# Ledger of designs, part 163: VHH binders against q9y6x5

Target 1, 379 residues: q9y6x5
Amino acid sequence: LPPKLLLVSFDGFRADYLKNYEFPHLQNFIKEGVLVEHVKNVFITKTFPNHYSIVTGLYEESHGIVANSMYDAVTKKHFSDSNDKDPFWWNEAVPIWVTNQLQENRSSAAAMWPGTDVPIHDTISSYFMNYNSSVSFEERLNNITMWLNNSNPPVTFATLYWEEPDASGHKYGPEDKENMSRVLKKIDDLIGDLVQRLKMLGLWENLNVIITSDHGMTQCSQDRLINLDSCIDHSYYTLIDLSPVAAILPKINRTEVYNKLKNCSPHMNVYLKEDIPNRFYYQHNDRIQPIILVADEGWTIVLNESSQKLGDHGYDNSLPSMHPFLAAHGPAFHKGYKHSTINIVDIYPMMCHILGLKPHPNNGTFGHTKCLLVDQWCI
Below, E stands for the ipSAE of ESMFold2; O stands for the ipSAE of OpenDDE; V2 stands for 0.75 times the mean of E and O plus 0.25 times the DockQ between their complexes.

## First folded at step 7 (VHH)

Design ya29 (framework vhh_8dlx_2; at its last look DockQ between E and O 0.02; V2 from the best seeds 0.00; counts 0 for: pae E 15.6 > 2, placed apart)
Fold by ESMFold2-Fast, scan of step 7:
Structure ya29 (fold): chain B 379 residues (1-379), chain A 118 residues (1-118)
Amino acid sequence: as target 1 above (379 residues)
Amino acid sequence: EVQLVESGGGVVQPGRSLRLSCAASGFTVSSNWMGWVRQAPGKGLEWIGDIKYGGSTFYNPSLKSLVTISRDDSTNTLYLQMNSLRAEDTAIYYCATGYDEYSGFDPWGKGTLVTVSS
């Protein structure tokens, strides 16, 4: 039988949560599998960019999903709705489910992973659910396990996405131990449910399972606001994205807009597109705006208003608070192995190796993940 | 040691109803999650539904209107009620438990055969 892989994402699962809270189900998963303690995500540390980087192995400037809100300067198209199903936004890369389906006699299945309900290069996941946040984790799990067990041709790659702990991280902030403890215990219970279902169906021993996330979360405050309206008048620019990375499209001379912004706040860096730090890999795409503002960790950019967000993400990807983790279990993985750090773009070539797929050119380095795999030994 | 014994299968005509039972010994059904799965001839395993230790039930959406899972804690027995049976429901039906989340499902019963035939 061909190898099978289930990729699971819990949105906004900060790596440090593993050290500050108890996860009995996840710890049992890790005991007989592998743990990568920190995954260095791509900049900007947001949901759509990082989920697409996981499944393409590409930086945002290469795969084209450069933010959760985007404007394409060449076509004049806008993307700001999570229900936007225009393939235009997703067609700059080939995600792994498309690559998987291009191999003879293989199918893919998806429960809510970003992009899986969109035909990309005229190919949509063989089995999928239209995105709907009200659909329970149990219903998503039920569909995925049914497709993994009863498909012909066989489903060899499956994805499962869940919105927590991101939603609660925004509402309560990561430092609210009482509320976050309750939320994270619920997630650990869902991981227990997932393992139990796979064992009940006889899938557990032959299935590779990766549990990961797209980013972390940092504490915000009404005492840490940057009022953009105090820096520049609305008549000088069009706002494409606001916080914590503001994407500015000038209506007047770019240098004049830059000069009005550059010294406005000590808690915000202002970059002309060509001056964006090379380490971000966030420059070579028409959807990256002429001026980018990057708030310091925990600071929120606002338009003459207070913010009710107690937690946020999108900050510099060098910050440990922005890092998720990766845990994995299955026949491809060592047992009881811990690894310090990988890049989020490294996940794609590792998954291609596990599935026996030839990866599309990508920014990941297979050598960074080979120590996790039983058919590779480098410790 | 944990033991699960399925019963109630047999030959049934299309459109009829049937109730399957699963008698548990060696553990308490109300303290563990319990489920039903089936395997039709020449096909893989299909999950039907489960009931957790807290009483919450979860069903395969394709079967939700046709099945009901319940338990009797006093007799330590799990039930699967099936309505409007079709030829496609012909299968061996198994009950299973998550006795230990990471120790497996060794206490699967021998199953009970349901044949829907006219």
Scores: ipSAE 0.000, ipTM 0.219, lowest interface PAE 17.9, mean pLDDT 87
Fold by OpenDDE, look of step 8:
Structure ya29 (fold): chain B 379 residues (1-379), chain A 118 residues (1-118)
Amino acid sequence: as target 1 above (379 residues)
Amino acid sequence: EVQLVESGGGVVQPGRSLRLSCAASGFTVSSNWMGWVRQAPGKGLEWIGDIKYGGSTFYNPSLKSLVTISRDDSTNTLYLQMNSLRAEDTAIYYCATGYDEYSGFDPWGKGTLVTVSS
C-alpha cells in the first residue's frame, strides 16, 4: 500500500507554548512520535506565505506568495485573504498535493489549507473544502478522515487547517495567560479528537501525521506604535501591506519616498528592494514592492488609527516568538525522539520522501530531517 | 503633499497652438516620471505622452507630430506644447506622475479644459 500522510496546521501556534502550557493529548502524540521544538519559518512570517512554503519547500521569493496582501504592478491584480482564488498567484510553484495527485492511483484531499481550493497548474485536489471559517474543526476532520479511508483512487496526501490559536493570539496577546490557557486547552482537545478519530477508523497505525504551524505570535502594545502618517503623506505612496512589514508602492520617485521613510522610527528598518538582507530570501520577485518597512518585534506600524491587536506576527523570521513547532507520528517516524530545530522549507523534501514523490527543485535540505525518519541514518 | 495643478487651457481656434503647464509641488519634476493624459467628452482616457527620469520622451503615435513634452527644473513645471489643434483635440487635459509605467499614473492633477472651436 502506498504511504499516506496527513498534514495538520494550527495557525499561529508559537513554539514555546509547549513549554508554558499543558498539552496532555499533544504530549501523548509526541511521546509516540517525534518533536521538532522550533521551526524556523520564512520571511515574512505570515499565514499564506508560510503555508505555501511548507508544501513547496520554497522561500517566498521563489513560490510567489510573498504576503497575505499582494499587488502585481504588471497585471494590476490584487491578492488578499478575501481574493485568493486566482491561479495567477499560485502558479509560480507546484505544491505537493498537485505532485501527489498527478501520480498513478493517488489522490489528494484538503480541508481549507491555503491554496487547496484553487486550480494550480490546472490541477485541483480531488477532494477539498472551500474555505469557510464558520465550519467546525469536527466537520473538517470528519471529511478529511472519510476521504483518507474510503476514496478511490486512495487519498495518500491530505491537509487540515485550523485558525486557532492565531485568532485568539491577535485578540488577547500571547502574554494573556488566562485567555490563552483556555484557547490552548481547546486546541489540545482538538488534537485529542483527531487521534481518537484516527484510531476509531483504524488509520492510526498506518497513517503518517504531521502537526505543525506556520508562525508564532508576539505581544503588541498601544505604547509601541509607529505612525507612518507622521513621516510621510499618503499622497506619496500606495500601501500594499501595513504591519509589521509594510509594502510601499511609491507614487513618485522611489528615492524621494525612501528619504521620507528612512528615519521614520528607530524601531523600524527601511529597505529598498535591492537592499533587503539576503538572509530573508525576500528580494527576487516582482511582487515584492520597491520599499519594505520592517518593524521591530512587538512594534506595530499604523496610520492614524490605533491598532486593536494585542498580538501579531510577520516579523523577522529569526525571532523565537515567530517560530512554530512540528510534531509527527506514523510508520515513517521514530518514537520518542526530539529534535531542536529545522527550517520550515525542510518539511517539503521530507514529505516527498515519505510519500515516494520526486521533489521539485526546492530550498529545503532533506538532511535536516533524517533523524526523524526510521529509514534514514541520523547525521 | 504631492500636488499637480494644470493651467493654460481655454478656447482656441483650429490650427492654433497651445501650451499647457503643470505646476508640481511636494516633489521634483525632473526626478520623476511625468505624463499627460486627456479625456474627450464621452470618450475614455487617452495617453498623450510622458517624460522619464532621464529626460527621454515618449508619445502616443497618433499624436506624436502634434505634441511636445518638456520640463523646467527651475520652476518645477511640466509642459505640453500642442500644435495645429483640431476640434477632436477638445478635452480635459491632465498631468500626472507615478512610479513607473507599470504602476501607472497616480496622482493626477484636476485637469484643464481645452476647447478647440471656430
Scores: ipSAE 0.098, ipTM 0.576, lowest interface PAE 1.8, mean pLDDT 94
Fold by ESMFold2, look of step 8:
Structure ya29 (fold): chain B 379 residues (1-379), chain A 118 residues (1-118)
Amino acid sequence: as target 1 above (379 residues)
Amino acid sequence: EVQLVESGGGVVQPGRSLRLSCAASGFTVSSNWMGWVRQAPGKGLEWIGDIKYGGSTFYNPSLKSLVTISRDDSTNTLYLQMNSLRAEDTAIYYCATGYDEYSGFDPWGKGTLVTVSS
């Protein structure tokens, strides 16, 4: 039987939720498979960039989805998250579902993973759902399992995306134990439904399943605001993205804009593009603006003194609060193995190995994930 | 209390223009992603467009020549300008806010009815 892989993302699932909340269904999944306790994601720690990094193995500067809100100065195009189906934004990389379905006798399926409803390099996922947040997890799961079980050529790679716990993390904040317990219990029930559906359809024993996320969530507060209006007039710049990483396109001399911002708050780092720390791998793309502002954990950049957000992400990718987890089960994976950490870009070459695909050039390291796999010698 | 209040709906003749307003309280429109959606009788929700906190606007491709989204930061108000109205534009029009599209729209206004009729 050809190898098959289902990649599942629960958006905004912070790694330490596993320690701080009860997940009977997810814990059973982990017990029969593998766990990576912390996945170091890419900067900026936002949804579109990190989902594309998972499926391309590339840093944001290399795949070109550098934020959820972007501006390309050469074409003067603006990116709208989720509703911009212009392949222009996505074509700087080749995601794994494109490579997979170009193989003989293989197809790919997608239930709302970012980019899967876009014809990237003139190739759209063989089966897909147009993004619509009102579509239930049950409907997404029904479509994915139908495609995995009934398609010709067979679906060998499938993706499934769900918006929680990210949406509730923004709404309540990750420290709201009462509300987050309710949300996370629902997610665990959905994982139970997933496993049960795969067992009932006879897919469980021969399908490799990865459950992961793109980022975590940190607590915000009305007491932790950085007001840009107190430091600089709106007429001096165009604002491309605001918080927690602001993207600033100067309208006047860049050095003058930088000097107005550099002492604006002790809770914000201000970088000229050439001075962005090398460890971010966030410099070499025209979509990265000449000045970025990086708020400290839990701080919010605003144009006035108000924010409705109680939780946020996008911060420095060294922060444990920004890190998701990865769990996996299937014939490719060991049973009952725990691993401390991998880089999110390492997931791509591992998936290519499982599927027998030649990876495109990427930033991942296959050796980082080999201890998860039964066919690899772990040193 | 976060609140969104739409106004400016009513009966209008085909070919005319109409501007809808959305007054926001409890948060600032300039610091948030804001959008307009509509629901025609017996249909699902149709996204019209949005405005990001940097002022960039994005529109449903089928509507982009007919609508304009703007805001007035001094009155904390979002606007939808609609031109060359047709009978098919009859719908309840909602304004909404959210963090981004994957976080969904929350909260929503109560909606304002627009009826395009001769």
Scores: ipSAE 0.000, ipTM 0.268, lowest interface PAE 15.6, mean pLDDT 89
ESMFold2 (binder alone), look of step 8: mean pLDDT 78; pTM 0.787

Design ya3 (framework vhh_8dlx_2)
Fold by ESMFold2-Fast, scan of step 7:
Formats: structure tokens, sequence, C-alpha cells
Structure ya3 (fold): chain B 379 residues (1-379), chain A 118 residues (1-118)
């Protein structure tokens, strides 16, 4: 009888796709639920950072997953987004599945959401799948629905992650209507499968379901490249992350590295860590490097040559192309309500409210999402 | 298990040359990013240079004309060749897995002392 919530992410699902393609199954979901047209994500607009912000309600400087490739200057550890199971990287925040398991006699279940196969504060999701991109959506869904129906203590929070349309967005670019139409139709069919499976198992009427994403996608081109090798020799720095946000660790005096970079390209902003714009909330963490380069939308930072990526993300979070959407259905949500914009950090306190959990201190504002909920007053 | 042992230091006269060695065990020098750093008395760490997996070398610009980094894959040994030594080169020299200004370095050895004196 405790409230139940399933959080689903389709990686790289740009908000504007909803206006440019047909989604019959998603539209049926929205008709009896809610739609937030734009979710303003956190900077940098990358997969691991934004997925962790959704489940913690924190900016990247606060939760510690500041990029998909990181270096911690205090401990001298390196992180990549694949196969790194060291809890050190995830321990600067408490994700919602940990809170769910610790505050109440409840279980959590996870199919591939970033961080769910790692023990965080000595707590791992009660049921989980080790990350493997080759595992089908159907197998992930089968496990999640089995755990939602057959668990003691009951699973009250479940997550499901899918890699598309991000992979295809990178390969084809978001402006390739033929290829993107095919990919997005497949995603809509998967949403249809999800709803059908939940109905068949008697879960649909009493389960809250959120469908969202971590970021969008923008078109890149071989005509929009920034060659770092033309600005500075590799002997002056160590490269921690490259594009579209480059993380630079100086081997010589920081001011000398900054001076070599600051006027290199009109399509790139160069920041000393303390000069990073406050609006990014990307400054106060040892994993943020001393110099950060931020490429303009659609520009790719390269070392020697061309890039084969036709789409990318990671850019300024004020850009609509970087924004995902949020759709939700269930007993906690209004029916047929449309909302314009929320911040991605607002999702966490909303989910805590739905589950009856006390949120950890966070950067979200519950008031921004209250109009989505039936038990709240909206003006 | 990973051990780097620096050697070849000592007292040397100004203007002379000296070659330092770093013998690696439990670790393959040709498969790893390697570097040299030094610490002069009363000063912080100074990066000298690095050698990458593929053999490319990168040097501190202020030292580039005075030093050469090389390796012998058959003996699993890294070298630092120093020429035209000056009193300012008096320091403890460390073999390491690279260096950066903010995080320092990860040395596996105790270093070797070079004293440049008449």
Amino acid sequence: as target 1 above (379 residues)
Amino acid sequence: EVQLVESGGGVVQPGRSLRLSCAASGFTVSSNYMGWVRQAPGKGLEWIGDIYYGGSTFYNPSLKSLVTISRDDSTNTLYLQMNSLRAEDTAIYYCATGYDEYSGFDPWGKGTLVTVSS
C-alpha cells in the first residue's frame, strides 16, 4: 500500500523531438497524465552528471559526478563512465534509492540507471542489474516488473534506463529526419510495450510512472571544429575531458596555460575555475579542473583532426537543444496537465514527496512541480 | 608490488652532464605514462618532462634544451639525461607516473640526490 514510483530515462531525448515527430503511445500516456515541455538540466549537459542530479536533486559541484570523465586532484583517482564501480565517485550525495531503503522498510529496484550497481554509503539497490548495454529493453522491463510484484520488503522505487536516442543522435545528428524518425518510432513502441506490460500485470492503475531524459542533442559539423593543438602544446597540460567542455590540468603555471588558451578560438570560452559563471553551479568541487573550456553550441573541440560525431551534448544548459522533457502518469499526477519548464534538480524533491520520504538537502524547489500533483494546490 | 628505484645521483661539477636511471619492477615502462620531477632545497616540486606509451616526449619549456628523457624497454628502465648542470639543478630527482601543478605526482621511489658544486 505504500506509494510506488517507476522512473524511466531515454538517454538524449531532446524536448523538441516531441514537436517534430509523432509519438502515439507517449501521447496516450500524456493524455491521462502530465507533460513538462522543457526540463532545464545541470551543467555540464552530460549523461552521468544529469542522471545523478535527477536522483539527488543536486548540482554537479555538490554531488561530485561532474563529467563522464573525471580526475580528483585530492585523491589522484581517475574516473571513466564505463565499468568504474569505485564508490568513492558516488559518495558525495545520497541518491533516492538509498534514502528509500534507509528511511522506511522498503526495497528499490534498478535496471541500468547510472550508479545503481555501486554500493553508495554502503547501500546498493535491493535489486539491480550490472550495467551491460547489450541487454534488451524487454529484459530490463521484465526484471523491473517482476521485482515490483514479487518483493519483500516491497519495491516502492524502481528505475529503468535505455541508451537511445542518444547513441543514434551522436551517430546521425538530430537533424537527420530519416534516421531519427526510425529511432524515435522504436522508442515510442517501447513506451507502448511498457504501458501494456504494466496493465497486464495489474500495476498500471496504482503505479506512478515518470518518463524523462538527462539532456538533448545538437547538430555538429566538420566545419565547426576547434583544434586545441593549434593553441597549446600537450607538454603544458594534462587533458581530463575534451569536448564540448574541456577539462585542463596544467603541468606548468596555470596563468601561462590560461594565456595560451584564452584567445585561441572565437567559438570557445576559456575559464579559470574561479571565473566559471555562477549560473552554471560548476565551481566548488575538487573534480572540476583548474581551467575549463566551453565550446559554443555545435562546435567540437579536437586535438589533431576531424570528429565523426554528427551530434553532441554537454553544452551550455541554457540552450533549448540541451533540454529534455518529463512526462508522468499515476495516482499522484493530474490528468491532461501541461507545464512549460522545471529544473532537473526539482525532480528529486517531487519524487520524495510522492514516496513519502524526507529529502536530503538539495537544490530543487518543490513549489516548481507542485502543480503536477493532485494532493497540492495550484493557482 | 609496483616499485620504481631511482639511481645515478651524486656530487657533480657545474657544466658537467649526468644520467639518472629509474628501474621499474612490477610495472612495464613501455606500457605506461612516465615522468621526472625534482625538488630543490626549500622549493616546491618542478616538472621536468614525460614520456607517453607511444614514446613521445614532452618537456618543461625552461628545461627542454638541457634534458632528454628516454627508456630502454629491454631493461624496463627510464632515463633522464641532464647536460650543462648548474647550481640551480641541485635537487632530489623522482621518477613518477607523471606530474601536474595542482595534484603533484605519484612517486614509487625515494628519489636520487643531485648536488651541483665546485
Scores: ipSAE 0.008, ipTM 0.347, lowest interface PAE 10.3, mean pLDDT 88

Design ya30 (framework vhh_8dlx_2)
Fold by ESMFold2-Fast, scan of step 7:
Structure ya30 (fold): chain B 379 residues (1-379), chain A 118 residues (1-118)
Amino acid sequence: as target 1 above (379 residues)
Amino acid sequence: EVQLVESGGGVVQPGRSLRLSCAASGFTVSSNYMAWVRQAPGKGLEWIGDIYSGGSTFYNPSLKSLVTISRDDSTNTLYLQMNSLRAEDTAIYYCATGYDEYSGFDPWGKGTLVTVSS
């Protein structure tokens, strides 16, 4: 029987939550599996970019989903929540479900993972749900498990995405212990429900399950705002994305816009595209704007207004607050093994190995995940 | 320490309704995943439906509106209501917990036999 893999994401699950709150169901999952304590995500540390990096193994400049809000200077197209289903935005990479369907003639299934309701290179996930935030975790899980158990050709790769704890992290901030403890307990209960559903349907023993996230969360404050309107007039630029990484498209001379922004606040860095630090791997794409502003951790860029967000992400990917974790269980994984850190781009080649797929060229290093796997020599 | 006791089975005529009960001890029904499964003579285990910790219920599509799962948190009991019973519903019915407690294997109840015949 071919190997099967279920990839689960809880959006915005900061790695340090594991140390500050109790997760009895997740702890039980880890006891017979593996835990990677920190996953170093890609810059910018946002939802769409990092979810696409997980399934392609590529930096954002290479896969083309460079932000949650984008403008393509060559085609003059705008990316927004209302038109994120245009294949144009997703076609700069080949995600693992496409590879799974084309190399092995196997099926893929998806419950809400970013990109899975889009035909990418004329290939859409064999089974999928159109994105709808109102659909419960339980309904998403029910569909995934039904497709895993009764599909022809067999579903060998499945994805499941959930919006929490990100939504609550934004609303309450990660330092709100009362509200975050309630939200995280509910997440742990959902993990319990997931494991039990798989056991009752006879899937648990032969299914590889990865539980991970795209980024973390940091505390914001009304005392830590950068008012962009105090630095530069709207007539000089078009705003493509605002906070905490602002994407600026100049309407006048780029150098003049840069000079107006450069010394505006001690709490943000202002970069011409070619001066963006190499360690970010965030330069070589037409969707990266001529001027990028990067706010310091916990600072919010605003347009002469207050921010409703008490927590945010998108900040420098070297910050531990931006890091998620990875836990995994199944026949491919060791039992009771703990690993300190991997890069988020390393997940893709590991998943290809588990499924017996040849990975497309990618930025991940298979050697970084070898110690997690039973069929590999750990050195 | 976790115990499940199914009851309510027996011989019933086609077209009748029957309610099965699963009394739980050693854990709380309202905070755990619970499922009903059955095994007909000469067949494998068939999933009937389940209820998640939050109260959401899901059913085998082949059983449609013929079954309903509910729970009474005050008596720590799970129920399976079956309507319009058919001869093909003859099976041993099992209640199962959703709690894994480190082992990855959940305790099953003893089962209750339902025979649909005229």
Scores: ipSAE 0.006, ipTM 0.421, lowest interface PAE 11.0, mean pLDDT 88

Design ya31 (framework vhh_8dlx_2)
Fold by ESMFold2-Fast, scan of step 7:
Structure ya31 (fold): chain B 379 residues (1-379), chain A 118 residues (1-118)
Amino acid sequence: as target 1 above (379 residues)
Amino acid sequence: EVQLVESGGGVVQPGRSLRLSCAASGFTVSSNYMSWVRQAPGKGLEWIGDIYSGGSTFYNPSLKSLVTISRDDSTNTLYLQMNSLRAEDTAIYYCATGYDEYSGFDPWGKGTLVTVSS
């Protein structure tokens, strides 16, 4: 029987929430599995880019989902939540569910993971739900477990995505102990429900389960705003993405726009595309705009207005506040093992190994995750 | 094959209003970033405003109080509403997909002429 893997993402689950709140169900999962305390995500630390990096093992400049809002100057197409089903945006990489279906002639299942309701290289997940934020976690879990247990050819790779704690992190900020405690307890209860359902269906002992996230969250404030309108008139540029990483498309000479922006705020770095730090791996793609503004942690870029966000993400990926965690349980994983740090791109080659798939060329390093696995020599 | 056809121009008196239309075929306006741009006689191109796929609009600050961009997704048509027209608004008006420095302005239509004169 081929190995099976369920990949679960709780959007915006900052790694240090594990130290500041109680998670009895998640801690029981970890006790009999593995924990990676910090996952260093890709820049920019946003939802669509990082979810696609998890399943491709590629930096954003390589897989093409470089932001949650994008513009492609060659084709004149714009990407936003309303346009995310155009295969054009997703075709620069091959996600693991496509490889699973084509290489092993096995099925894949998806409950809301970004990209799974889109045909990529003419291949769509065998079973999927069209994205709809109003669908409950219970309905997503019911569909995914039904597909894992009742499909031919068998579902060997499944994904499950949930919007919390990201939505509450934005609304309340990560420092709001009362509201965040309530939200995180609900998430822990959902993890308990997941484990219980897998046990009741006879899946738990033979299924590999990874619980992870795409990014963290940092506290924002009305006292930490960068008003872009105070530095440059809107007639000089087109705004492709705003905060905390602004993507600027100049309507006049690029050097003139850069000169107007470069001294705008002490809390924002301004880069010509060619000068973006190499450590970000955020340069070699036509969807990355000619000028990029990067706000300091906790600072919000605005257009002569207030911000209602008390928490945000997208900041420098070296910041611990931007890091998620990874927990895993199943026959492929050690029991009771704790690891400090991996890169988010390392998840893909590890998952390919577990499923017996040949990975596409990727930016991950299998050696970084081999200590998590029972069938590997760790040194 | 992509076509944009601008219409609604003509001779109009100062202080009046006018609505221009841009009918698209061969692609969907709601899936693309769209711009209105104008060129007055003997002058360079002047950006008027943009509408993004999600419906957000951005305007040239010099024109923001005088213009409104909208679209009708059911008819695949982009609109520019102009109020309180002045002699300086005399120009050929173009709609385009994505006006930027790198690709330039490539009008897919011939534009529509607006003449503000009494």
Scores: ipSAE 0.000, ipTM 0.149, lowest interface PAE 21.0, mean pLDDT 88

Design ya32 (framework vhh_8dlx_2)
Fold by ESMFold2-Fast, scan of step 7:
Structure ya32 (fold): chain B 379 residues (1-379), chain A 118 residues (1-118)
Amino acid sequence: as target 1 above (379 residues)
Amino acid sequence: EVQLVESGGGVVQPGRSLRLSCAASGFTVSSNYMGWVRQAPGKGLEWIGEIYSGGSTFYNPSLKSLVTISRDDSTNTLYLQMNSLRAEDTAIYYCATGYDEYSGFDPWGKGTLVTVSS
């Protein structure tokens, strides 16, 4: 039987939540599987960029989804959540579901994972759901499990995306223990329901399941705002993305815009594109703007207004608050093994190995994940 | 030891609603997977839907808009609410708990007969 993999993402699940709240269902999953305590994501620590890095193994400058809002300097196209179905934005990389469908006569299935409702290199996920946040977790899981059991060619790679705890993290902030306890308990119950359904359908023992996330969350405040309107007039630039990483396209000389922003706030770093720190791997793409502003953790960039967000992400990827975790269970994985840290780009070559696929060139290192796998020697 | 007792069936006219109950003893409904299946005359078992310990519900897509599964943890009772009943909904309805990967959905109740006629 060909190996099968279900990749599940709970958006905005900060790794530290595992130590501060109780997750009985997730802990039972981990007890018979593996846990990576911290996953170092890619910069910028946002949803679309990191979800695409998970399935391509590439830094954002290489796969081309460099933010949730983008502008391409060569083609003059604009990208946002409302028009993300243009294949142009996604074609700088080959995601794993495309590789899965092209290397053998195999199918892929997707419930809302970013990019799966877009034809990428003329290939769309064999089974997919158009993105709609109103569709329940239960309906997404029902479709995925039906496709895993009722497809020809067989579905060997499936993805499932859920918006929580990110939406509540933004609304309440991660320090709101009362509201976050309720949200995270609900997530744990959904994990329990996922495991129970896979067992009910006879899938559990032969399916590899990865539960992960794209980023964490940090507390924001109305006392920690950076007002760009205090430093520069709107007539001098076009704003491509705002907070906590602002993407600035100058309408006048770049050096003049830089000088107006350089000393705007002690809680924000201002970079010319060529001066962006190499450790971010966020420089070599036409969709990265000439000036990038990076707010310090917990600070929000605004345009003469208050922010309603009590939590946010997008900050420096070295911050533990930005890190998710990875848990996995199935025939490919050891039981009861804990690993400290991997890079988010390492997930892709590991998944290719499990599925027997030849990976496209990528920034991940297979050696970083080999101790998780039963068919590999740790030492 | 484990007992499931279905009730609420009977003769009902087309277009009406009906709520079936399943009273459990020997185990806790809120801690277990629970579901509903039916068997129409001369046909095999048809899955209606299920509820998991965490409260998530899954339904047969052909029935999803017509049925709702719920539970009352204080009375240890599972419910099936059916709306807009049709003649083809005539069947014996069973509640079930647990799953065996080799035998499939496992009905433990004796069933309750629903007849939709005019």
Scores: ipSAE 0.000, ipTM 0.246, lowest interface PAE 17.3, mean pLDDT 88

